# Ledger of designs, part 6: VHH binders against StAR-related lipid transfer protein 4 (Stard4)

Target 1, 199 residues: StAR-related lipid transfer protein 4 (Stard4), of Mus musculus (Mouse) (q99jv5)
Amino acid sequence: ASISTKLQNTLIQYHSIKEDEWRVAKKVKDVTVWRKPSEEFNGYLYKAQGVMDDVVNNVIDHIRPGPWRLDWDRLMTSLDVLEHFEENCCVMRYTTAGQLLNIISPREFVDFSYTVGYEEGLLSCGVSVEWSETRPEFVRGYNHPCGWFCVPLKDSPSQSLLTGYIQTDLRGMIPQSAVDTAMASTLANFYSDLRKGLR
Key: E = the ipSAE of ESMFold2; O = the ipSAE of OpenDDE; V2 = 0.75 times the mean of E and O plus 0.25 times the DockQ between their complexes.

## First folded at step 1 (VHH)

Design E04 (framework vhh_7n9e_1)
Fold by ESMFold2-Fast, scan of step 1:
Structure E04 (fold): chain B 199 residues (1-199), chain A 125 residues (1-125)
Amino acid sequence: as target 1 above (199 residues)
Amino acid sequence: DVQLVESGGGLVQAGGSLRLSCAASGFTFSDYAMYWGRQAPGKGREWVSGISSSGGSTAYASSVKGRFTISRDNAKNTLYLQMNNLKPEDTALYYCAKDEYTIEWSGSTYEYDYWGQGTQVTVSS
């Protein structure tokens, strides 16, 4: 409960950061990725933004913990809901595929997840929590506050604007240049994969 | 007021088919993922199938995959479940459900914010 309020407020704070504080990390057709130094750890807070040709609820249903995430997300290899606290809150465990020829080996995350209304749309957010059980095939990563805002486009409510804030500590011994390359590419790929999944 | 009304159940012999319908009202149907669940006498509720708000994505419990097809008609605010090759173990009260925020989509139990009253399906051996 206290965690959900703090998490929501943190994401709203990120969403209020002025444009001039962000640096472009990657720009491809229909997606821009920015970053700035994180205030939570020795890494970056990433921002991604792009238009979806779908309504808010369908977009967020494909992102939050649920039956459709694995159908489209090429990075995510498993997703288990471990505990439910409220209708819109859970603890989930998920795993990710290795990246960059396995320079980044498969990771595991255990996150508190919370989905709530935001203005005329939705916010689905998460943050890693302590979880003692580990699986030897994975390195436990850590998500500082992360989330996805989805709001209807003005004058085109059948389309939505999806804005993500991602702040991941992959842990282990990985060159920072590999982390930076993987994060920017992963966010751009997230958008293209999600767009294919919504069809 | 959210209202879900199921229909189309009945008595069929093993190997037969039924088509269930769920008429939805009181909310913007096209904005929400929808689900079918079932409950046999003396057992807990079991998740059966789900469909995204656009109808572009579907999911099924392993026990029904290949036999059941979920679909929706957003113009008519109606959810469907086409059930083929029915088995005696499919005998249950079938419910449609609206996902507000949280779902347990794996295993034999599930939780949703709104449920209909259900429609009975009985399959004789």
Scores: ipSAE 0.000, ipTM 0.241, lowest interface PAE 13.6, mean pLDDT 83

Design E05 (framework vhh_8k46_1)
Fold by ESMFold2-Fast, scan of step 1:
Structure E05 (fold): chain B 199 residues (1-199), chain A 124 residues (1-124)
Amino acid sequence: as target 1 above (199 residues)
Amino acid sequence: AVQLQASGGGFVQPGGSLRLSCAASGFTFSDYAMGWFRQAPGKEREFVSAISESGGSTYYADSVKGRFTISRDNSKNTVYLQMNSLRAEDTATYYCAADWETVYITESGEYDYWGQGTQVTVSS
């Protein structure tokens, strides 16, 4: 089994977790964020869900590694494709801005990324991989399996339902309360930023 | 309509104390982080303090840490700033602001709603 198959299957497993296993972490207008303890590390698996006023392909094209991600995602400060296998499959390195008065300093991630069809929509998923080159200005974070499901909204096919699963180990010496606050807020911000970025 | 009404400012001598209040209406207060910013004459608006939606996390600029305390009462839709050991450098108009996105808590441009401010003057 390939890394892409294992990653896809893991995200489908997350997507099948029963609603009663999730606890609301943050609820703002038009976005709900839930979390549950991660089975991968001493942290949380986050779930976010909200409606996009756009079709599946356009939503996922703005999320997957490519020319549009940095145009709207204010947390992400750089994105470099390190290895490109296929149009839908790569290894990328990206960096994030400092958060909470720089209590969370800028992070760097190196992720395998894979985009595939899922039911009547798309799944764009990722997981951190080992990468020896480090940049001293960043702390290397680690993404356990993460991804975004996007499916057409049943009664309004010009709209889509976007569901995300994020499972990030920020590493370093950060108070857990700061991590928890930043993760929930970052996920809610993802939706408001993406909505502004869609055309 | 959204309103943030700041009050409690005034004239105080160095070393004195003041308590600022900000009463919110027109939005779901408990879903928003609240921040205090200040602006002295001829200077840019600067971050002072912030508190998370639940009140579980608080944040302070280095210049006020240990002297100011932020708190909130979600049942009263009010955020407070207790200001102790005041200095001449604390003289400014103090603004309260609401932000649903706590990750950019020090960036005034990221806040959704703003109050009209309350003047604090620290002078002998």
Scores: ipSAE 0.000, ipTM 0.295, lowest interface PAE 11.3, mean pLDDT 87

Design E06 (framework vhh_gefurulimab)
Fold by ESMFold2-Fast, scan of step 1:
Structure E06 (fold): chain B 199 residues (1-199), chain A 123 residues (1-123)
Amino acid sequence: as target 1 above (199 residues)
Amino acid sequence: EVQLVESGGGLVKPGGSLRLSCAASGRTFSDYAAAWFRQAPGKEREFVSAISDSGSTTYADSVKGRFTISRDNAKNSLYLQMNSLRAEDTAVYYCAAEYTEIFYGSESAYDYWGQGTLVTVSS
């Protein structure tokens, strides 16, 4: 319980960061991406926000570890649930596609994942954990606390507001400009892909 | 619906230059990431270059330093300036677009495609 509580509290803290601390990293139609220097590592905490034309439960069910994630997420190439604790809590291993013509080679992550109620909606969050087995075809990345808040949109309860906090250490020797480009693009693509997957 | 039409292809000598254009109708390029792909006879399509909605660019290693991708949102057009052309650049060049930024180099990620324009680099 202590890991889930700490993770949840950390994401709620990110969600309370004042607007003036964020800088726009990318703004495309129907999604805005911001970033600020991370307090966890020598990189950035990214924030993305946009409206979904669907209800909270359906949106989060497509995002959290489960059978639906790989159907729509172009970045994620595999997803294995390694250990089930409760219906809303697991340890998962997932892999990601290479990016920028393989300037960023495929990564592997092993994350603790937790989904819990938040206000009138849901929070699905995760953080990397130690796992000794590695596969040579992947570089092991590390997710500092990350998560997705989804709440009903005011005045339109059939729509929801999706806000993500992503804080990924890709590891390896990658130019910072490539990391920055890939992170902003990945978040914008996440919204586009999810919107297509929901219909 | 978005339609893409390529133009500017032709015959050029090795070391020469050529500029390809891609005109979009239905939607503006400012809403999309856009890319150029090419396909030589008997081969699969390969990635050449991409530009994001914010103007960030990426290039395949085979064309870096020789090709420049750009867009003009007011003219709703995408361009590929090709310099120092080589025989191995001979291919049909395709314009592609998708709703948001993409950098995977995968053709399956793009929603809209043109019909292609032939570039022949030969003496």
Scores: ipSAE 0.000, ipTM 0.150, lowest interface PAE 16.5, mean pLDDT 82

Design H01 (framework vhh_8k46_1; at its last look DockQ between E and O 0.18; V2 from the best seeds 0.00; counts 0 for: pae E 22.3 > 2, placed apart)
Fold by OpenDDE, look of step 2:
Structure H01 (fold): chain B 199 residues (1-199), chain A 127 residues (1-127)
Amino acid sequence: as target 1 above (199 residues)
Amino acid sequence: AVQLQASGGGFVQPGGSLRLSCAASGFTFSSYAMGWFRQAPGKEREFVSAISGSGGSTYYADSVKGRFTISRDNSKNTVYLQMNSLRAEDTATYYCAASPSLEEWLKYYTSGEYDYWGQGTQVTVSS
């Protein structure tokens, strides 16, 4: 409960950040990615936004911990729910594939995950927690407070606006410049993959 | 089922020492931050101390800094509170609590919004 409340409030604060504080990192036809220096670590907080051609509940169900994420997200190679606290609240462990031609080796994350109502839509958010079990084949990454806002479009209820805030410390011995470049592309690909998954 | 069982409370004279223990079960202990709270009669529950899952970080209320030490043994699923130089104002029921560990956020674990709570153990400091 302590984590969920703080996490939610943190994401809401991110969502209130003024536009002039963001810099465009990547812009494609149907998604924009911004970034600003993170206050949580020596990296960036990313903002991604795009319109999804599906209702809020279905979009979030594909994103939140569950059986559907692995079907469409090419970056995610495994997902396990380690602990359940209450409805829409759990600890999950997931792994990612190598990136940038394996310059970035596979990562493992252990995150607290919380999904809650937000306005007329949903907020699915998460943050990494300590977990003693380690697997040598993965580098343990760390997600600072992250989340996805999804709200219906006023003029088109069958569509929704998906806004993400991501600030991931991949850790390991990789150049930060490579991480920054990869992150923007990863977020753009996330939207592309999700759109395919929703079909 | 999650269980937190506190022990070690009792009667002690001012200037004395006590060591509280809290045995945990039903969750991955090393992945949880552990906290101690206390409540005196007629007063609100107050934060005493917290320790991260790894034990690498600790936090204390100003009122107990330098006198109390929180520690943990993850092999025994137990958190401890060593209380030295006890004062009359330390008299209270002490509670053990647990939440998933966010080491970077340990300073915010001063709220009463912990996920799990144990039963209290009474500490009475009196001459």
Scores: ipSAE 0.000, ipTM 0.233, lowest interface PAE 12.4, mean pLDDT 90
Fold by ESMFold2-Fast, scan of step 1:
Structure H01 (fold): chain B 199 residues (1-199), chain A 127 residues (1-127)
Amino acid sequence: as target 1 above (199 residues)
Amino acid sequence: AVQLQASGGGFVQPGGSLRLSCAASGFTFSSYAMGWFRQAPGKEREFVSAISGSGGSTYYADSVKGRFTISRDNSKNTVYLQMNSLRAEDTATYYCAASPSLEEWLKYYTSGEYDYWGQGTQVTVSS
């Protein structure tokens, strides 16, 4: 099967996991972050959910690889499209800032990215691919299947519901408590930053 | 029996203001979340605004943010919707709704989570 089909099917499977299988990792007034043990690696599959005060297309355009991601995302420090297969499909390389007073040093990821229609909205998803070139200032991390579903909010169609699934192996030598703290905070910050960045 | 009586609707020109009221009886008002929903002829019901039982949390549809303000007076068992800078697109029948303890913030946006509904009050914004 193609990588895009397998990736999409995997994200739809995650989106169908029942509520009672998730454990709350962090809850703030307008974002909930959950997690469950990953089936892909010795870590967690995280789920985050929040309402955006914008329509699906504008929300996803700020998330998928493109010119606006770096304008609002405090964690992402660079984003380069390495190969473009079609309008909705590419291989991208991005870097992230150090976290927790640099206990988690800057990371680098090389991901296949795919954006496709889902119900009345969109799914933008990704998964790391093998890439031989490394840079000394970064530790190469690995994203198992990850993605963002965005659908119109049922009774408020000028707003949208954004649900994310993140499954990142940060690699390197870092304490598990630091990983746990960073992941939950990163997802809550993602929503806060995106809300401020929407145009 | 639980009853919700909405009032305060009327005819207003674009840019005008109206204040809607919803008088509640038959339940412990301060323990219930209250919401406002609207429906124009031939259209689906849509979320407008909601408020927690204590009044500590409020929620708004994007189309009304900065223009509408929800508030409640638990001593009078009444929820209010102050509507400013009204637009033609705000024309609809406005319904108040009540739900016991919405523990999860997402449920405030969903009409199906509200157990009790008022008869509605018509708002018409036209030149």
Scores: ipSAE 0.148, ipTM 0.620, lowest interface PAE 5.7, mean pLDDT 88
Fold by ESMFold2, look of step 2:
Structure H01 (fold): chain B 199 residues (1-199), chain A 127 residues (1-127)
Amino acid sequence: as target 1 above (199 residues)
Amino acid sequence: AVQLQASGGGFVQPGGSLRLSCAASGFTFSSYAMGWFRQAPGKEREFVSAISGSGGSTYYADSVKGRFTISRDNSKNTVYLQMNSLRAEDTATYYCAASPSLEEWLKYYTSGEYDYWGQGTQVTVSS
């Protein structure tokens, strides 16, 4: 569909942004998180990169909508597929735990999710869509185009390079410093939690 | 410029009490978690206590739980550490620190998650 192509092209554009446009936000072990101002909203586009000790298909299957996401992702508290269009695309609703001792209260997102081939690996990407049903327990956030590129390491095909691009508008009234540091730290924790989930 | 000024250290007998203060300037104090760390000569800096920006959550190392109380006054940009029932093992230089990162409680125990550090104040418990 048209949304799938536009989303994919946007992520490929992000993956082409030159190194000197990014500023380092956090480094933890072998994971680096960068950011730059977003072109989509008044906030940041985050980039994260690190190596996973697993093959592309298994890494992406643990990230895309599916049965394993809730087992390892301690930030995500629920995941429901609301509409299924194809094997590789759906509309999902997920929720996140409160962060920073509940300074960032629980959020919910309703996203279009699309997974497609990219070079010798996969791209799993998404963007929030309109959904009229809201729930009082959650603040409805918005993900601008985001996604995860996962490709095999050329010299070690049992390993994968995982690169993410994330730009989330958490909405509500949250101190900007809390948003900025929470995003960088959450991305670093994502990698360590995913690594544990793959074992 | 960011400033963290720790004070209130001193010489005290075992079983005594001290109250440490850390005055902050140069950042939005209520948006930062505050922590206390200590370092004895020849030892690594270790976590003592932390408090969230709002003051709603507090954290303590097991070795000080029940004896030390952390608090903050956001109107005065100051964090406090009330130390009761002091022991010789509490002898150290105490440092206050500030972190905009308010992640999982285990990260508050890690000195690497604190961006700003004050100068230390010496606490000596003897006899």
Scores: ipSAE 0.000, ipTM 0.086, lowest interface PAE 23.4, mean pLDDT 83
ESMFold2 (binder alone), look of step 2: mean pLDDT 77; pTM 0.775
ESMFold2, look of step 5: ipSAE 0.000; ipTM 0.083
ESMFold2 (binder alone), look of step 5: mean pLDDT 77; pTM 0.766
OpenDDE, look of step 5: ipSAE 0.000; ipTM 0.234

Design H02 (framework vhh_etentamig_d1)
Fold by ESMFold2-Fast, scan of step 1:
Structure H02 (fold): chain B 199 residues (1-199), chain A 126 residues (1-126)
Amino acid sequence: as target 1 above (199 residues)
Amino acid sequence: EVQLLESGGGLVQPGGSLRLSCAASGFTFSSYAMSWVRQAPGKGPEWVSGISGSGGSTYYADSVKGRFTISRDNSKNTLYLQMNSLRAEDTAVYYCAKGSPELYKWLTSGYYFDYRGQGTLVTVSS
C-alpha cells in the first residue's frame, strides 16, 4: 500500500545521500556511526554501517520482528505484534530499557514494519504510527522512517554489509547531551550485540 | 494457564510422512490463530505454517508449501500438521505456538516463547 511504498522510497533516498553530507558521530572497531540534521523533526538522522560475519537472510531475520530479536537485543525488553496486514508488513509494539541511570527512562514504540527485497539483499524498515493505548511505565517515543539494508559482501560469500538509518524522537524532557551520548552508543552497541547473537 | 503439548514426531526416511498433533488447554482455542514453528539443529526458529481461529484460512512457508497441511479440530482443542514428502532439511524440533504468524515468515519472539509447547522431534534420515 501507500505507506509501504512511501517508507521504502524514503529509505532508498537516505541510502543515496552523498558521503560528504554525513558527519562522523562515533567510530569504533568494526562500526562507524554518522549523523546529519533530520528533515522530519528537530533532531538527527543517524547512519551506521559495519560488516556482519553472516549471510543477508540470517542477519535480517535477527533484526525484523520475529522470534530472534529479543535473544540478542539488550536494549529491547519486549516485542509484540499487534496487527498482521499483508505479506511483509505488520504493526508491532516494543519497549526499551532505561539508559544513563534512567536519565532516559524506558520507552515504548508502536511501528509499522515492512521487509522487502533490495538489489541482491533485503531492506527491513519501519515508522511509528499513532496508537491510543499507552502504558504508564513507559514514555511513548516516535520513530520517523528507519531501516536496515543488508547486502552480500562481494568476494566474501559468508559475509554481508549492514547499513542502518535511525531517526528516533525519544520525546519527554531529555538533555540534548544525553540524547547525543545515547544514540551514537546505542547504534555501536546494536552491532556488537547482533554479532554476538548471530548463530 | 495456557498449556500446549506436541506429539507425533519420530524417525522417518526421506519421502515419508508424519502427522503432528498439539493438545491445547487453558484458553478459548477457537478464538486464536495457531502456528507451527520449527528449529533445526544449530539454527534459529523458523515459522512453518499458521491457521486462523475458525480454520478458514491457512498459511505456509515456501519451503513446505504443497507438502505440509495444517488443520485444527476446535471441538477437541487440537492442532495438526500433516507432513508429506519429507526431506532431510525438515529435520527439526517442531513447536506448537498460540498466535498468528508474522505476515512474512516469522512469529513474534514473545508470543512464540511464552505460549510455545515442549516440542516434538522429527528426524528425516536414511
Scores: ipSAE 0.000, ipTM 0.099, lowest interface PAE 17.6, mean pLDDT 80

Design H03 (framework vhh_gefurulimab)
Fold by ESMFold2-Fast, scan of step 1:
Structure H03 (fold): chain B 199 residues (1-199), chain A 124 residues (1-124)
Amino acid sequence: as target 1 above (199 residues)
Amino acid sequence: EVQLVESGGGLVKPGGSLRLSCAASGRTFSSYAAAWFRQAPGKEREFVSAITSGGSTTYADSVKGRFTISRDNAKNSLYLQMNSLRAEDTAVYYCAADLSPYEILRQYGEYDYWGQGTLVTVSS
């Protein structure tokens, strides 16, 4: 209970950061990615935002831990729920594909995940927790607080605005320039892949 | 199941130094946000210092520049180095840890695990 409250409040703080504190990292058609130095580690807090041609509930149901995430998310190679507390609250383990010709080898994450109402929409958020079991094929990465806000568009209720905050420590021995390149590519692809998955 | 055990408290003269330690049972301490709180006789428990899982630190105004919080994740231990001690630093010092890897700065007092406390007395 206390972990979900802390995580939710942290994401709401990120969502309140002033526009002028962000720097554009990548802008492609229909999605903008910004970043700022993280206060949690020697890396970046990324923000991504774009419009989805679908309602809030369907968008978030495709993002949060559940049966549909692997159907559209090309980066994610597995997802296991390790502990289930409530319908909207679990600990999950997931793996990601290698990137940049395996300069970034496959990663494994163990995250607490929580989905809650936010204004007229939803917030799905997560943060890594310690987990003693490791698999030798994967490097254990670490997600500082991350999450996705989805709210209805005021003049178009069949559309929604999706805003993400991603703050990932990939760990291991990787050049920071490679990490930054991979993050830019991953976030650019997340929106286009999700849009295809919703069709 | 997490247990926190403080040590290092004692009697010290004004201007002296003291180092407190907090040992956590289990493997997982490195992902926890951790903090030191204190409670002086007849007063409420107050925040002293916190450290996030990523190593960022925060200090109460009364101890800034005098106290240093640190951690050793290999030893599952949290430390508080106290320098230039004053009579008003006399208190029982408590170690606290979150299940969350990040503490919320606006909610300093809400932690999941607490130690039994160690007494620090600053007097002649």
Scores: ipSAE 0.000, ipTM 0.117, lowest interface PAE 17.3, mean pLDDT 81

Design H04 (framework vhh_7n9e_1)
Fold by ESMFold2-Fast, scan of step 1:
Structure H04 (fold): chain B 199 residues (1-199), chain A 125 residues (1-125)
Amino acid sequence: as target 1 above (199 residues)
Amino acid sequence: DVQLVESGGGLVQAGGSLRLSCAASGFTFSSYAMYWGRQAPGKGREWVSGISSSGGSTAYASSVKGRFTISRDNAKNTLYLQMNNLKPEDTALYYCAKDSPEAWRYLTEGSYDYWGQGTQVTVSS
């Protein structure tokens, strides 16, 4: 209970950060990615925002832990729900493909995940938890508070605005500059892949 | 048990070349990115270079970019570092590391006898 409250409040805090505190990291036609130094670790808090041609429930159902995520997310290679607390709350273990042309080897994450209502829309958020069991093929990464806000678009209710906050410590021996270079492109690609998956 | 054995170091004149090797065992070498780090006398450990699991991607510290080349042979479970145009500033004990959360700490923070002795490179003026 405590963990879901803290996680939700942290994401709402991120969503309230003033626009002048963010620096543009990448801007393409349909997605803007910003970043600012993280207060959780020696890295960055990334923000990404773009419009989806779908309603809130369908967008978030493709992002939260569930049957749809692996169909569209090429970065995610496996997803196992380890513990269910409620329909909106679980601990999950997932793996990712190598990144930056595989200079970053495949990662494994064990995250608490929570989905809750937010301003006529939804928030799906997560944070890594301690888990002793490891798999030999993967390096255990760590997600500081991360999440996705999705709200109906004001002038077009069949569309939604998707805003993500990503704060990932990939661990291991990777130059931070290489991680930073990959992260902005990874977030832009997330939007492109999701848009294709929603069809 | 993960085992990494570095070799190929030695004494070389400034402007010379050396090739370091790291023989790996105890894990599936082709599944992991690999790194080289170094520690000069009286200084902390620093990251030097990295290579993806397939060998298709490489990265280098700015101090060695253009002079060093990292490579691997997955059939032989061996990592290499080709060092050209060596400078006195390259004098250090060189270590290899397997990608893991501990790899960052091994190369930057600490005393870990577990991950091999390293191979000494000395560059004279």
Scores: ipSAE 0.000, ipTM 0.233, lowest interface PAE 14.2, mean pLDDT 82

Design H05 (framework vhh_8ghr_2)
Fold by ESMFold2-Fast, scan of step 1:
Structure H05 (fold): chain B 199 residues (1-199), chain A 125 residues (1-125)
Amino acid sequence: as target 1 above (199 residues)
Amino acid sequence: EVQLVESGGGLVQPGGSLRLSCAASGFTISSYSYIGWVRRAPGKGEELVARIYPSSGSTSYADSVKGRFTISADISKNTAYLQMNSLRVEDTAVYYCARGDSLYEWIKRYGMDYWGQGTLVTVSS
């Protein structure tokens, strides 16, 4: 599948971006969020990184599309699989809760998702696809290439390093300040929620 | 050819314990992303109870069994186990051992490509 290869290669390119190209957007306990201008759209590519007190397979299984995701992710309100190509590859539709007192109304995304091995760990990645059916209660957002790398920590075999790249066009008429606030906070909350959700 | 054979099921009283075994043949248990236990009660859907990643030793459990069940694998014996403690009437089901290369197959079978024949666990006084 050409789309899975292109998506994987794009995420590996993001993962190779030099440290000096990133600017800190938010730093809270046990997670740092950086950003740089996106080359895909008029917005930002965000990077988040933090340590998980769990092994790679369990961490990624909680992130990738499936029933586990809704158990811990406060932002995601539904997840429906629209088309299945194979166990590690699908098209899914998911929805997100409103944010900032509904200044950002609930969004809907339709993404191709792919999970593959990367070095001693895993990469779970996605990108929005064109989908004609819309639901009036949601604004259709668009994810440019996004993904999560998880690799074992050296000298700490029960821990892993989780690095995410998020590149979301929320669309609609949202003030830029609200987008900036929501994106950085969402990524920090992702780590906190995931840590509580790990089994 | 891949085969999974379960054993260890039976009748037990509430609060009791059982250990289920899953003997694998035709493949090495450490070759796949996980080995898991799925249960199905009469008239109900399937539930992924526990899984283990033999390559890493990582485990995960359904909320309904956390703290009561323990999954393990013995690579040298090519066998996975499910230790079931503090059993409840609600745990009554046929328990299947299954091999998977991912967690999901559209929520129904959790990415599992080969299944054992199942072993019945009945929790009743």
Scores: ipSAE 0.000, ipTM 0.118, lowest interface PAE 17.0, mean pLDDT 83

Design H06 (framework vhh_7ocj_1)
Fold by ESMFold2-Fast, scan of step 1:
Structure H06 (fold): chain B 199 residues (1-199), chain A 125 residues (1-125)
Amino acid sequence: as target 1 above (199 residues)
Amino acid sequence: QVQLVESGGGLVQAGGSLRLSCAASGSIFSSYAMGWYRQAPGKQRELVAAITSGGSTRYGDFVKGRFTISRGNAKNTVYLQMNSLSVEDTAVYYCAADTPEYLWQIYNSGEYDYWGQGTQVTVSS
């Protein structure tokens, strides 16, 4: 199987995990974040879900690698497309801001990214790949399979349901409690930032 | 089916150069990503260099600046120019071919569609 097919199937598997395997990590009015132990590494697979007041294509276009992502995402500080395979498939390098008074210093990720149809909506997914160039100002993190499902809401064609699966190894010497706090907060912030960006 | 045949290996003194060739059968060469991998005695197989159908290249950290990968679509052949060889470069070198969507899977996970039989490179002090 191609890497895009393998990655897509992995995300669909996450999307089918039973409700009782998830534990609530953070719940605010407009988004719920859950987590469960990862099968891929010594950390967590996070799930986030919330309603967007926009159609699937607009939502995913703001999330996938491209010119719109940096306009709204407060965590992401740079995004470079390193290799284009197709419009919906690339390798990208991105960096993230420091968090928790720099207890989590800025990270760098190099990800394969793929966007494909899913049911009546879209899936944009990614996974880190090996990349030899490193920058001393960043710690290289690693994304195990991650992705965003966006599907139309039934009977509400101007709205969509956005579900994310995030599985990030931040690396370095960070207390697990700090990682857990940061991950839940950044996922909630992702939703609030994206909602503002879509306006 | 794709068949890959490596050539150009041999014995060389430290500091010397070798050029490896990999000839691919079939008309799919121009659409495939091609790579060179090596396996030294007692070690796991590792990526040396890869080249996409469009000519973008990737190198392992241990060979960057010394080795160059290139492709000749007219002859369905991929090349590895190896300069400034050291005894640590001694290994069996394998040619691999994959679809464009597998390039990063090759780089990261080691799953490949097609492999050559390998060619021995020995660097003596």
Scores: ipSAE 0.000, ipTM 0.120, lowest interface PAE 16.4, mean pLDDT 82

